# Designs tried in a protein design chat: VH-VL binders against Protein disulfide-isomerase A5 (PDIA5). Part 40

Target 1, 129 residues: Protein disulfide-isomerase A5 (PDIA5), of Homo sapiens (Human) (q14554r378to506)
Amino acid sequence: WMQNPEAPPPPEPTWEEQQTSVLHLVGDNFRETLKKKKHTLVMFYAPWCPHCKKVIPHFTATADAFKDDRKIACAAVDCVKDKNQDLCQQEAVKGYPTFHYYHYGKFAEKYDSDRTELGFTNYIRALRE
Short names: E, the ipSAE of ESMFold2; O, the ipSAE of OpenDDE; V2, 0.75 times the mean of E and O plus 0.25 times the DockQ between their complexes.

## First folded at step 21 (VH-VL; framework fv_cilgavimab)

Design u8 (from k3 with heavy chain E30D, light chain S33R; at its last look DockQ between E and O 0.27; V2 from the best seeds 0.00; counts 0 for: pae E 2.5 > 2)
Fold by OpenDDE, look of step 21:
Structure u8 (fold): chain C 129 residues (1-129), chain A 121 residues (1-121), chain B 112 residues (1-112)
Amino acid sequence: as target 1 above (129 residues)
Amino acid sequence: EVQLVESGGGLVKPGGSLRLSCAASGFTFDDYWMSWVRQAPGKGLEWVGRIKSEDDGGTTDYAAPVKGRFTISRDDSKNTLYLQMNSLKTEDTAVYYCTTDDYFIYGFDYWGQGTLVTVSS
Amino acid sequence: DIVMTQSPDSLAVSLGERATINCKSSQSVLYSRNNKNYLAWYQQKPGQPPKLLMYWASYREKGVPDRFSGSGSGAEFTLTISSLQAEDVAIYYCQQYYSTPTFGGGTKVEIK
């Protein structure tokens, strides 16, 4: 006799749905939000990207580490969302994940170093000096 | 939206005084260095002076031609930048622009529409 | 103060043609710490305030068309408009912010 299969567990919440210190930005608030932060590290990502998934915990932890500094922000842009495609193109995102450093909203440089909590944290600390 | 709106310009005689204001909105004004840049009619751009953010000491710097005569100040509670101009000279005649001043990455990204100061007998 | 010298003073270029503006600083504006050139370019149209086009010599400000490009390092810089458009008629200024800010004399770009 066939037993009724149990209902599948509810899907895991997306990164954006999780309550973290990461600012999830979209095309309509990206510039405005960045302008208000002296230092912003932005992660451009795709939710399906394995490398993105791997880095997300580190980036989230970094955001939490600086959550009490109003001048520092860690932000994320989901480039898969239709509304963010133009933004990601404008920011010259060519792959995922991509990390950009912005100074009061102006692009300063691409972060191309250690993609760990320690790496991100050290980078941001250096920016404050 | 970032906005800078200058006011206070007008006609003044040589030796006179004038105070310009710049009302800022759309950004965290108190975090920013601010500068004044002027442009004489039909001439180029000339930096007048700047004031640093409070966090960076709130100090001021001035161009040689205006040093000792002009004073830059700010009221962060009102998001307003000021330029007190004393002992005005005919050569001070110019459109005066209020600008954000990002010393670290770029020069001046946001500009007001300017206010005209005419010093004439 | 660092003296900025632009050339030419005036430039007439046909639509669709390349416009080249040069800027020289009396001393290097290359910051050794970050290897960035503290040089900006501005565009000013009649009756308007200047508009930031380029910072750190070659970084385009957001919204600036791709036909605008900045190049150079140290004390010599160039702003290039690859294909001049009608809306590009303006005066262009270089500015160093390595030390006390100073502007070049400006270059008037017109359509031939």
Scores: ipSAE 0.678, ipTM 0.882, lowest interface PAE 0.9, mean pLDDT 95
Fold by ESMFold2, look of step 21:
Structure u8 (fold): chain C 129 residues (1-129), chain A 121 residues (1-121), chain B 112 residues (1-112)
Amino acid sequence: as target 1 above (129 residues)
Amino acid sequence: EVQLVESGGGLVKPGGSLRLSCAASGFTFDDYWMSWVRQAPGKGLEWVGRIKSEDDGGTTDYAAPVKGRFTISRDDSKNTLYLQMNSLKTEDTAVYYCTTDDYFIYGFDYWGQGTLVTVSS
Amino acid sequence: DIVMTQSPDSLAVSLGERATINCKSSQSVLYSRNNKNYLAWYQQKPGQPPKLLMYWASYREKGVPDRFSGSGSGAEFTLTISSLQAEDVAIYYCQQYYSTPTFGGGTKVEIK
């Protein structure tokens, strides 16, 4: 049975649709969600960005490594969505990806180290307990 | 908006007692360590002691000059920090500030306006 | 306890000129796991409570003007005001929170 060559295959789910341990946030719930977490790394991204695409598996694995610690979150904001554009401007996001560390919702610093699972995991584990 | 409001200051004789309160609002009080910091008139800042969040064990630490005389406690249901001061000395005369104690990143990032304790005959 | 020593005790600086405040700790306040210095700076204006200026030695608190900068590592630290303004007249304190907190003695900054 030959398939119709013009019909596209079913789309692969978006990162947000993959139901990972990553918290996908929007402008309306960003602040309230973050202030409930002692430690949050937030990835500000665009789905089409090549650098973002390379990091997504590493960031997702990081979220999974901490999924059972209620004090820690790995969150993502899609800055291309209209709902998130004001948020990404307020957070001074200038390029993709951008990683911010928040402590109980208060911005502490940009994350500028290795964009690997080990890099993210080491950063979180080095925070004071 | 984070607010810390101290109360309970006043004039007391040496050997007396006072209890200070600090009413907190605008943040999740239960998650935060809290400190008391004092400042004698015309002098510098001096840390008095702290209490950890219940999640971090709820334990207290004190500066040497106040150990055994002062007790810090908290009531998370009332969002209130307390300082019980016993056996007061003239050297305890100061403005007492409550602060959030962010051991992890910021240090003392939020401060109240302070309450004056005067210990004098 | 870690002893914090500030210098000078008092400093007079002309408007628009640089003010430099030094702070020395009796032990290192560098946390080796994250390479952060647990050293904060506070500003206290007359009649007001202290206000956090800098955390982790060199990180500026939200809303603090960029003329304030912190530097140093380990046991020696500096707060710099690059162009002193009239509203910067205050007493400045360093404080370590590497262990049980202790403050420096303060540095009074005035307009010359």
Scores: ipSAE 0.541, ipTM 0.863, lowest interface PAE 2.5, mean pLDDT 93
ESMFold2 (binder alone), look of step 21: mean pLDDT 94; pTM 0.955

## First folded at step 23 (VH-VL; framework fv_cilgavimab)

Design d1 (from u2 with heavy chain F104W; at its last look DockQ between E and O 0.59; V2 from the best seeds 0.00; counts 0 for: pae E 3.0 > 2)
Fold by ESMFold2, look of step 23:
Order: sequence, then structure tokens, then C-alpha cells
Structure d1 (fold): chain C 129 residues (1-129), chain A 121 residues (1-121), chain B 112 residues (1-112)
Amino acid sequence: as target 1 above (129 residues)
Amino acid sequence: EVQLVESGGGLVKPGGSLRLSCAASGFTFEDYWMSWVRQAPGKGLEWVGRIKSEDDGGTTDYAAPVKGRFTISRDDSKNTLYLQMNSLKTEDTAVYYCTTDDEWISGFDYWGQGTLVTVSS
Amino acid sequence: DIVMTQSPDSLAVSLGERATINCKSSQSVLSSSKNKNYLAWYQQKPGQPPKLLMYWASYREFGVPDRFSGSGSGAEFTLTISSLQAEDVAIYYCQQYYSTPTFGGGTKVEIK
């Protein structure tokens, strides 16, 4: 007999489930991971946030541009996950998206400039200098 | 977990030599500047010297009391920092700590447990 | 070399009360280009290595309780413990990293 040949397409993977150069972090590994990188730009986000959705392609492209520089990480934290709520409170995240720069795991400053690939990449290149 | 473990301390007579080692793990050792800091028994902290990462020139710098007598080196393939101490004096008696050195943002972030050097006749 | 002077040499504070430690540098440790004070604070408990508490004078290291705060700029700095706890009994050091690193002489904090 004929089975349903048109199965519904599989759900699209979440940003975290995609294989990108973005390092997706959680409360349990955030500090230990950041301490191993000279420069980390962290995006704190919510998956449903429209501003976050607009920035995700730019941030992902930025991570790809630096994927071969072992001293640099572009990381993301989903603040909606229960296990990340304490982390996002500790980091004083008040809205989404929020971008923080960390130097060897130490908070240095909030990133408030252009949320485009060029804006992010220029910022990170200036940090290497 | 970041870990720094010093070794090589002991008792030595004035004029003698010792070589201290600091084994590093849990971080990318070759990227960090490293320092030695000492503390005489019952006294405060005193910076001894530093060695920069190779990417930043690999150069050394020393505190005046030890310049010319102490030599800092590193072996990035073994994740190990060294302190060669020559012409030791009684005032060199101290616990010696190795530390990560971040001149720009935080100073001395990670510290070992220290190794005791006693210089006595 | 920049000379770091701490005061007092020791202090005794009742549990839950404020402890205040002062640190003075012989010259400014403020970077004009970065607009940051290159001043750190460390806590050292008996038998242990020092532990970083504060960086850039007023930024708290991760895991340090919020009762610890740093203030000051240029050549004069203060570490404050707003409500002293038993585990805060230690020697506290300031340290500049603007140039060749130097430490203050330390301040011993104990419960009265």
C-alpha cells in the first residue's frame, strides 16, 4: 500500500543547532570557556526577539571571519533557557540583544556600536591591536 | 581548570643557585605573559620579573634587586615557566609564586601555591 | 618605580560593619588613552596564595561578593568591605600595573 510520500519537512534547526563558528555557551561553561580566549564578544539574546533575529546573520558571519584565529571567539548565550537565567542576571543583561566584550574572561565593556558584520569585525580587529 | 604548580624550592647556602619550575595547565600558556612574585616569611608581596609571550616579543623584565642574578625563561611546548636564581642572598628567602600577567586589564590573575626558597648559611 | 602606600597597617572591624582600606601611589596610575586606573586589589588568607579581587580599581572579579567595592582615581584608591564577614579575615594588597608592578605593604583585616 501507498504510504504518505510527502512527509512534512523537518523543523528548521535553531541557531545553536546549526553548525556555525559561533560558540554557544551556558551558565555551567561560560567562565571557564571565556578564560581561554584573549578576546570574546558575547551576544546575549532571546530566540523570539526580532532585533536578535536581524543581528544573528551578521554575528554569525563575524564568527566565521575569525574562525581560524584561536585567540578570538564570538559566543552566544540564550537567556531564555532556564539554566542560563542566573548567568544573564549576573552579567546584568537588561534587554536583547546585549553585547559584552571579555578579555580572558574579565568583563571589559559593553559593545554599543553598529550591529553589522563590518561593525563587529572592525571592533574585533581594533582589539587585536 | 587553570592550574599553576611551582617546584624546585629548597634550602641553599648564600652564593648558591636554584632553578624553579612552574607547570601550567587549563589555559593557552603560550598566549600569556608570565610573572614571578615572591613573599618573604611574614612580609608583603614583591614582583620579581616577567616574560612576555612570543607574539609580544618574548622579552623579560626584572625588579632591581634580582637583575643580573635571576633569569626567567619559558618552554611553550611543555607549558612550563622557569626561574634560574644565581648568586643567592639571604634576602632572597621567600615563597615564590608564578602568576599569569595581564598588564592591560587585571595584573596578576592566576597564582600557583608557591614554593619555598630558603637561603641560609 | 611607583611606590604604593597602604593604610592602615591593620584594622579590627566588628562583624557586619564597614572596613575601609586606603592605597596611595607615588604618581598617577590613570591611563589617559584608556581612561582606566591600572590598579588591582588582592586578598590573601593564611596559608594561601593571593586572590585577585578588583581590577581597573573598581571592577570586581567574577566570584567576588558584591560587599567588596573599589573606588578612587589617579593616585588615591579605596577598597571597601560594606559588611564584614568572618571569611573576609585576610591581608589585602593593592598593586599598580601602570608600569613595573609594585604592591602596597598590605592591610591586615580582622574581626574585633
Scores: ipSAE 0.462, ipTM 0.828, lowest interface PAE 3.0, mean pLDDT 91
Fold by OpenDDE, look of step 23:
Order: structure tokens, then C-alpha cells, then sequence
Structure d1 (fold): chain C 129 residues (1-129), chain A 121 residues (1-121), chain B 112 residues (1-112)
């Protein structure tokens, strides 16, 4: 006899759908949100990007590590969304993932170092000093 | 929306004193360094002094022309910045602006409308 | 204190034409550690307080039109308005925040 094929598993929830401490931002609230945080590390990403997928857990963990610090935020922008294309262009995002540090909403620098939880955490800690 | 509203300006005689206030809203005041910048009528901008946030020590710095005469303070519970001006001189005549002071990144990113101080005999 | 010198004192430019303002500091305002110039530009329209236009010499503040650009490094800086608009009539100031804040003397930009 033949076994009936199993139904495909339900799609995994998107990063945005997951309950994390990461602030998922769009063009309309990007600046407004960033201005309220002394230090914000923003991940510009594409959901299909393999490198992005690898880093997302580390970035999420970092966000959770600082969730109780009102001055710190980790945010993400999906650059594939139509409404975010202008934002990503304005922020000079040329590849994925891209990490920018913002100080009260002002661009400070690109984060181009260790893309691990430890790396992100150390960077943010250094910003507070 | 960030708002800074200066008050307390007016006419004072040389040697007199005046206290300016700056009411802040729309942002976490206690986290920000704040500065005073003044502008004499028809002249340019001149930094007067600053006060750091409490987290950064709450210390003050002053421009040479006002050192020993002016004192900057803040009441974070009231979201208010102050400028105590003593021993006023005619050259202190200016519009006085309170500004946020974005340390390390930028200069003065938010400004009030200013309050006019006139020192005249 | 670092002395800031602007030139020219005044500039008249036709609508749609380029306006160029220069700023010179008595010493470099470039941070070697950060590799950034601690230089800001402000716009002050008549009867209004100054408005931040640029920080770190070339970064536009949010909401600033693309026609505004900042350039330069070390002790020489330039603010450029690529196509002057009527609403751009103002006095522009450079300011260093490398050390104790100091402003340039300002440049008045008018329509020719």
C-alpha cells in the first residue's frame, strides 16, 4: 500500500511575527522611534538573505540582553518591503545585512565588526561608556 | 515634538541680574546635555555655556566672557533649564536660546525661539 | 578656542543657481580616532532660531533637502546649495564642536 504524503509543515513565522525585543521599523516610524533612544543599532536586512538569517538569532539575543535599558534599542528594517525601499536607499544600504548605529536618531557609524551576540553586545556596551 | 520655550528675558540695568528659564518637552530631558547660545542684535551666534546630563556628571562649562557671572543649572523633575545671569553688562544684550546639545555626534540640534535680554542704563 | 572664519560675509545668487559658503577653522576639527570632522552647519531665517542643517561636516540632518550638501575636512569646509530656492534665504553659520563650541561669523544668502 501507499502512504499518503504528509502535508507540508506550516510556514515558519517571520522575524517580525516573532515576539522579540527587536523593534521592527518602517519608513513612517523610523526616525520618530530612533529619536527616542540614545543608542540604536539597526539591522537592515532582506528576509531571503542567507547571511541575514544567520545573524538574526544573534541580533535578537542582543536585543533581549538590553531590553531593560530604556536608552538602548536594537531595530530592524526589512528592505524588501516596498514601503522601506526609500528608507534603505536614504540610509545608503548597499548590501545585506547592514548595521548602522544611530545616536538619538542621527547616523553615527556603520557597524562592520563581529556579527555575533558577543560582538553586538560588546559594541553596545562600549557605546554606553 | 520637541519643544523648547525660553522665558525670563527683559530689560535690566548694568550690574543687574536676571534668570532665564527654558521649559523642555517632547523628549527625555534628563538624558540630554543642554546649552545656551546667544545672539546680539544683528550679530552672529555665540555659545554661552552647557550643562551635562546627570549621568555624565552634571558638570557645567562656560564661555570666557560669562565665566564667574553666569550659572547654568537644571531641574530634571521639571524639565527645565536655567541661566542665572549676574553682573550683567551691556555686551550681554542678546537673544538667548536654549538648545539641546547632542554630545559626540552633532552640535545643537533643537532650539527654542529665544528670549531677549537687554542690558541698558 | 578654535576660531571659525566664514566667507563670504554675504552672497547674492539667482534662483536656481549654486550657492557656495566657505568655512575655515584655525585648527583641524578632524578627530583622528573617529575619523570625523566635528563641524556643523546651521540655517537661520529671519525672525527664527537657527536650524541644524549638517553635522560631521557632510551629514544632512533629517528633513534637510538634498540640494544642501557639506564637504571638506580638517580645517576647510564648504556648504553648497546646488539650486537656490526662495526659502533658502537665510544666514548660514558653521560651528565646530571639536572643542569648546565656536561659531563662524555667518554668511547672508540672498536672492539676486
Amino acid sequence: as target 1 above (129 residues)
Amino acid sequence: EVQLVESGGGLVKPGGSLRLSCAASGFTFEDYWMSWVRQAPGKGLEWVGRIKSEDDGGTTDYAAPVKGRFTISRDDSKNTLYLQMNSLKTEDTAVYYCTTDDEWISGFDYWGQGTLVTVSS
Amino acid sequence: DIVMTQSPDSLAVSLGERATINCKSSQSVLSSSKNKNYLAWYQQKPGQPPKLLMYWASYREFGVPDRFSGSGSGAEFTLTISSLQAEDVAIYYCQQYYSTPTFGGGTKVEIK
Scores: ipSAE 0.786, ipTM 0.906, lowest interface PAE 0.7, mean pLDDT 95
ESMFold2 (binder alone), look of step 23: mean pLDDT 93; pTM 0.946

Design d2 (from u2 with heavy chain F104Y; at its last look DockQ between E and O 0.59; V2 from the best seeds 0.68)
Fold by OpenDDE, look of step 23:
Structure d2 (fold): chain C 129 residues (1-129), chain A 121 residues (1-121), chain B 112 residues (1-112)
Amino acid sequence: as target 1 above (129 residues)
Amino acid sequence: EVQLVESGGGLVKPGGSLRLSCAASGFTFEDYWMSWVRQAPGKGLEWVGRIKSEDDGGTTDYAAPVKGRFTISRDDSKNTLYLQMNSLKTEDTAVYYCTTDDEYISGFDYWGQGTLVTVSS
Amino acid sequence: DIVMTQSPDSLAVSLGERATINCKSSQSVLSSSKNKNYLAWYQQKPGQPPKLLMYWASYREFGVPDRFSGSGSGAEFTLTISSLQAEDVAIYYCQQYYSTPTFGGGTKVEIK
């Protein structure tokens, strides 16, 4: 008698499918969404990227921390999606993850610092000053 | 869509007064610094003044040629920017544009169609 | 106030050819803390208000064609149209926002 192999667990929901405060953007709504926020930190990522997977919880937590501030947003762009390839190229994304800060939709700078909740939070707080 | 619509322009005599309005829509007006920029007929652009957002103190700055004569104000509840022009001079003749004023990143990113002010005897 | 000087005053270029506009500031508009040049370029077509083309000297505003590029740093800047199109006929202005905003005198670009 052999135990029937258990059916593989259902696939984990994608980041986009999860209910978070992160704005998942695509090429069609990227600019119009960013324009409505004074400060937006955007994470350009690939779902398969191990480094992206490590940072996603921190970025998500950051988004939640600022969810009640209408002037601030944390957004993400899946660069693997066909519809986002042009966008990622236009935004000069060369690797994953890449973090860009936008001011009312205008590119301000690349965020290249501590990729933790504390790091992101401190950065965004500094932007408000 | 962002829209800025200037009004109030017209003909006025030297020494007269005029009040311009700029009706804003399509964006969160209260969050933005706003500026006035003018352009004399056939001439270049000249910054007139700005007003900061309330969150940034709501203070105003003016170009030297209009200081003491012009006053910029805003009514955020009406999404309206104002330019009160007193003691008008012939050299104030220009198309007056209201503009959004990005406080940290860029200059003037959105412009109205402008309203013509003519100061003539 | 920072004085902005553009050159040339007028430029006639054949369709498809390169147009180059220069802008000079009386002092540097480079922020040492941010390492950004507080310089913008505007396009003004006949009968229209100015339109923002470039900010921070070299960043294209959304919707601006790739044929437009900005370069320079400190006190010398250039706007380049790599291949002039008919719709590019306009007056172009540089503007610094490092301090009290000031504009260049403008450069009229026409088709030869």
Scores: ipSAE 0.781, ipTM 0.905, lowest interface PAE 0.7, mean pLDDT 95
Fold by ESMFold2, look of step 23:
Structure d2 (fold): chain C 129 residues (1-129), chain A 121 residues (1-121), chain B 112 residues (1-112)
Amino acid sequence: as target 1 above (129 residues)
Amino acid sequence: EVQLVESGGGLVKPGGSLRLSCAASGFTFEDYWMSWVRQAPGKGLEWVGRIKSEDDGGTTDYAAPVKGRFTISRDDSKNTLYLQMNSLKTEDTAVYYCTTDDEYISGFDYWGQGTLVTVSS
Amino acid sequence: DIVMTQSPDSLAVSLGERATINCKSSQSVLSSSKNKNYLAWYQQKPGQPPKLLMYWASYREFGVPDRFSGSGSGAEFTLTISSLQAEDVAIYYCQQYYSTPTFGGGTKVEIK
């Protein structure tokens, strides 16, 4: 009557692996994707960063709130990935998280305000008018 | 790849008419404001006029030298911008460029290769 | 309309040396609400359409080499090429989009 110990549970899916309204971008598609959106708020992050982990649910909820507006995107770039290192350097990312607003793919400003769903949604609503 | 391709240029006598087209691809044409910019041979750049996206009212604006003679329109279903040029003058001789237009951040971002309009008797 | 005046009309610069182009507007192009200068710079090589280099006076467009920089505010602006390369031979235009768009007369840059 001996049984094998239960195998450990599968690892939790990464933010990128979850099915959310956040656009997860890489160096190869960053510019092309942003050019097609009037407004994009981009979160540059590292998966291990505690400050990033705290903001992820708020940013994800923000993306969901605007999912039906095709002119708006909430996007994320994992700066730890090798394929994204050049992008994060080009965008002058110095720490995590960093939030940039882009207008049709052109850098407009850094977002430095409240890192909550309400903070993000108020900012994006002000961009729409 | 964003592309803008102008066509319809050619030789026209003064007082005549000509219609230019600009075929757009590689971006969501209906979201963009569009402009025409011209350049007389060996000369500088001159803005001709613009048309806003339908979502922003679809209105047009024109530079003073062409008001009342030129009409800008767009067909979003065909991704095409038009310039109707009437009562042409020799001063209208130029290469005409189709451009995307963004008043707030960048000015004119994407440009076509241009099409030459020559107005001569 | 806002009149844009560029100087010089042409300049010749040795390879690797600094090129400086000036642009003056007849009135301020600084948006007080956005605190941004609505001033763009374009490069036009022979036989090609213009290409956007700078927006908001000092912001470099993606893909433009960092030897290009823009400065100035209000009504006076400068485009600087810190180390001129052969491929930089072109005509350069400033353009305001604060109101009805207008361009400067252009500055032809040549290798000395």
Scores: ipSAE 0.637, ipTM 0.871, lowest interface PAE 1.9, mean pLDDT 92
ESMFold2 (binder alone), look of step 23: mean pLDDT 92; pTM 0.937

Design d3 (from u2 with heavy chain G107A; at its last look DockQ between E and O 0.59; V2 from the best seeds 0.00; counts 0 for: pae E 2.3 > 2)
Fold by ESMFold2, look of step 23:
Structure d3 (fold): chain C 129 residues (1-129), chain A 121 residues (1-121), chain B 112 residues (1-112)
Amino acid sequence: as target 1 above (129 residues)
Amino acid sequence: EVQLVESGGGLVKPGGSLRLSCAASGFTFEDYWMSWVRQAPGKGLEWVGRIKSEDDGGTTDYAAPVKGRFTISRDDSKNTLYLQMNSLKTEDTAVYYCTTDDEFISAFDYWGQGTLVTVSS
Amino acid sequence: DIVMTQSPDSLAVSLGERATINCKSSQSVLSSSKNKNYLAWYQQKPGQPPKLLMYWASYREFGVPDRFSGSGSGAEFTLTISSLQAEDVAIYYCQQYYSTPTFGGGTKVEIK
């Protein structure tokens, strides 16, 4: 009985490649995109960050829960990308993950509460009232 | 780019009427409350009134000096805000600005260039 | 209505010096439920419409230089220009949104 050695698995798709309801933004389109949304929750992250990896499924599920509400966006910025470095500095991102709420592109507050789908969803629903 | 362009200003005698228009572009007009703010020549800013979005009831509020004489309306299909001014008085002479009225940030964030209304004998 | 009182009415300062503009409301404009002051600052240059500078007393609008800062809470507020530039010559207005919106009388800032 000879067991076949497992072939190396293919590289897993990045968060951006997973075709979710999350808007993946860059420095060039951040402001113009946020200005058109009444409520945007933005996750600033690094792909290698363990805390970010833990939250990604929750944030992705939150984006999906609001996909049909044209006034709401869940967005993400990869602060490791060169094209996003100035943006993350301008937004005073000090660590990962960082969550900011924007109202029509205006900074309103940092989100510091529960980093679960329920926490995010309750927060966004309260803004909608 | 957000743009607000007022029109319809001019010279009118006391007791007359004018209708101002404000053409909006570059944002979702139907979602916004809108206000009119006026400024008499050489004087400060004075809020005139507002109209809420249809989702928030579409109701209007007016400053006391214009209540009963001015009417604010909107046509969301044309992205246009209106100010109907009746029974005009010389103290209504001002530049009239169209603004977005954002209750959440508690401010008027986008402003048009203004249109001058002169009420004189 | 809430009366907004600005001081001084006019202010002349040398380029690079600090300009300080005060605004007092006849009652508190702090929303206790949201913990935000419903106060905005506007800049108006000659021949132009007003431009929003600050919202919620201390939050700077995007694109406004960091030499502009807002402070205060409740009924007393300050707009500070830390190092006056030539392009800052304007009239500045405070405005409350706690009730029927009202504006201060304006403060003209000019080069000394």
Scores: ipSAE 0.543, ipTM 0.848, lowest interface PAE 2.3, mean pLDDT 92
Fold by OpenDDE, look of step 23:
Structure d3 (fold): chain C 129 residues (1-129), chain A 121 residues (1-121), chain B 112 residues (1-112)
Amino acid sequence: as target 1 above (129 residues)
Amino acid sequence: EVQLVESGGGLVKPGGSLRLSCAASGFTFEDYWMSWVRQAPGKGLEWVGRIKSEDDGGTTDYAAPVKGRFTISRDDSKNTLYLQMNSLKTEDTAVYYCTTDDEFISAFDYWGQGTLVTVSS
Amino acid sequence: DIVMTQSPDSLAVSLGERATINCKSSQSVLSSSKNKNYLAWYQQKPGQPPKLLMYWASYREFGVPDRFSGSGSGAEFTLTISSLQAEDVAIYYCQQYYSTPTFGGGTKVEIK
């Protein structure tokens, strides 16, 4: 009569596995992807990072807001992946999450402001002006 | 892959004219500012001028030595950059490069192979 | 226009040794508002167009080896190759884009 414990729910899909407008980049395609966009906001993150988890929905929503603008992209780099470690070092990522703004693939500045959808959106809108 | 291919270089007499072309591919040409940079034989690099994107007004700027003589233009429908050179001088002798130009970070990240212009009597 | 002056004109360095190139601008190319130096470095090998190495004085372009580093601020800048390799033989140019673009005279780096 004892109820069998329910099997644990399947693991939640990773951010990369979710269908979003965020471009998930790796070392091999980072440069070529960024060079094709006038404005790219890149989130360098670690999947285990609590702060990253909090910001991911906001960043994702921002990416969706600009999905129809061919000149704008929101991208993410998982710095925990072995293949991205060199990239994250090269881009001087010292903590997570880190946000960098790139202009036609060249580093412009670090984004160090409001990490909400509104914050990101306002920032990107300002870049277009 | 981004490619810039200059053409139109050659030998011309002082006072003559020449038109250079730069065929661009592998990127959205219309979105970019473009510049010309020249290099005299055995000498350093010299910025010649630039043209902005249409979205940014499509205006041009020139280095002092070529102002009034050179004209930069673009045909976005053909992905082509032009340099019209009039009243050429011997000191204009150089390899002419077309480069991508960024309105925010004007470090030239893509270059063509260049085309040689020789001005000689 | 801002005048860029490089030194030395030529530099011979043994393989594996440090190469240091200096660049001076006639006025500061530091933006106070952005706190960025509008300074780039280029490498030009024989028979090739220049290649962008650095911008913002110290930020390496993609694919540039970490043995290359840029430093300096305001009106004095340095490009350093920590361990010179055979493929590093080239002429190096600094360029400011604070105002109308201008280049330094170049520094030829050779193997001793």
Scores: ipSAE 0.822, ipTM 0.919, lowest interface PAE 0.7, mean pLDDT 95
ESMFold2 (binder alone), look of step 23: mean pLDDT 94; pTM 0.956

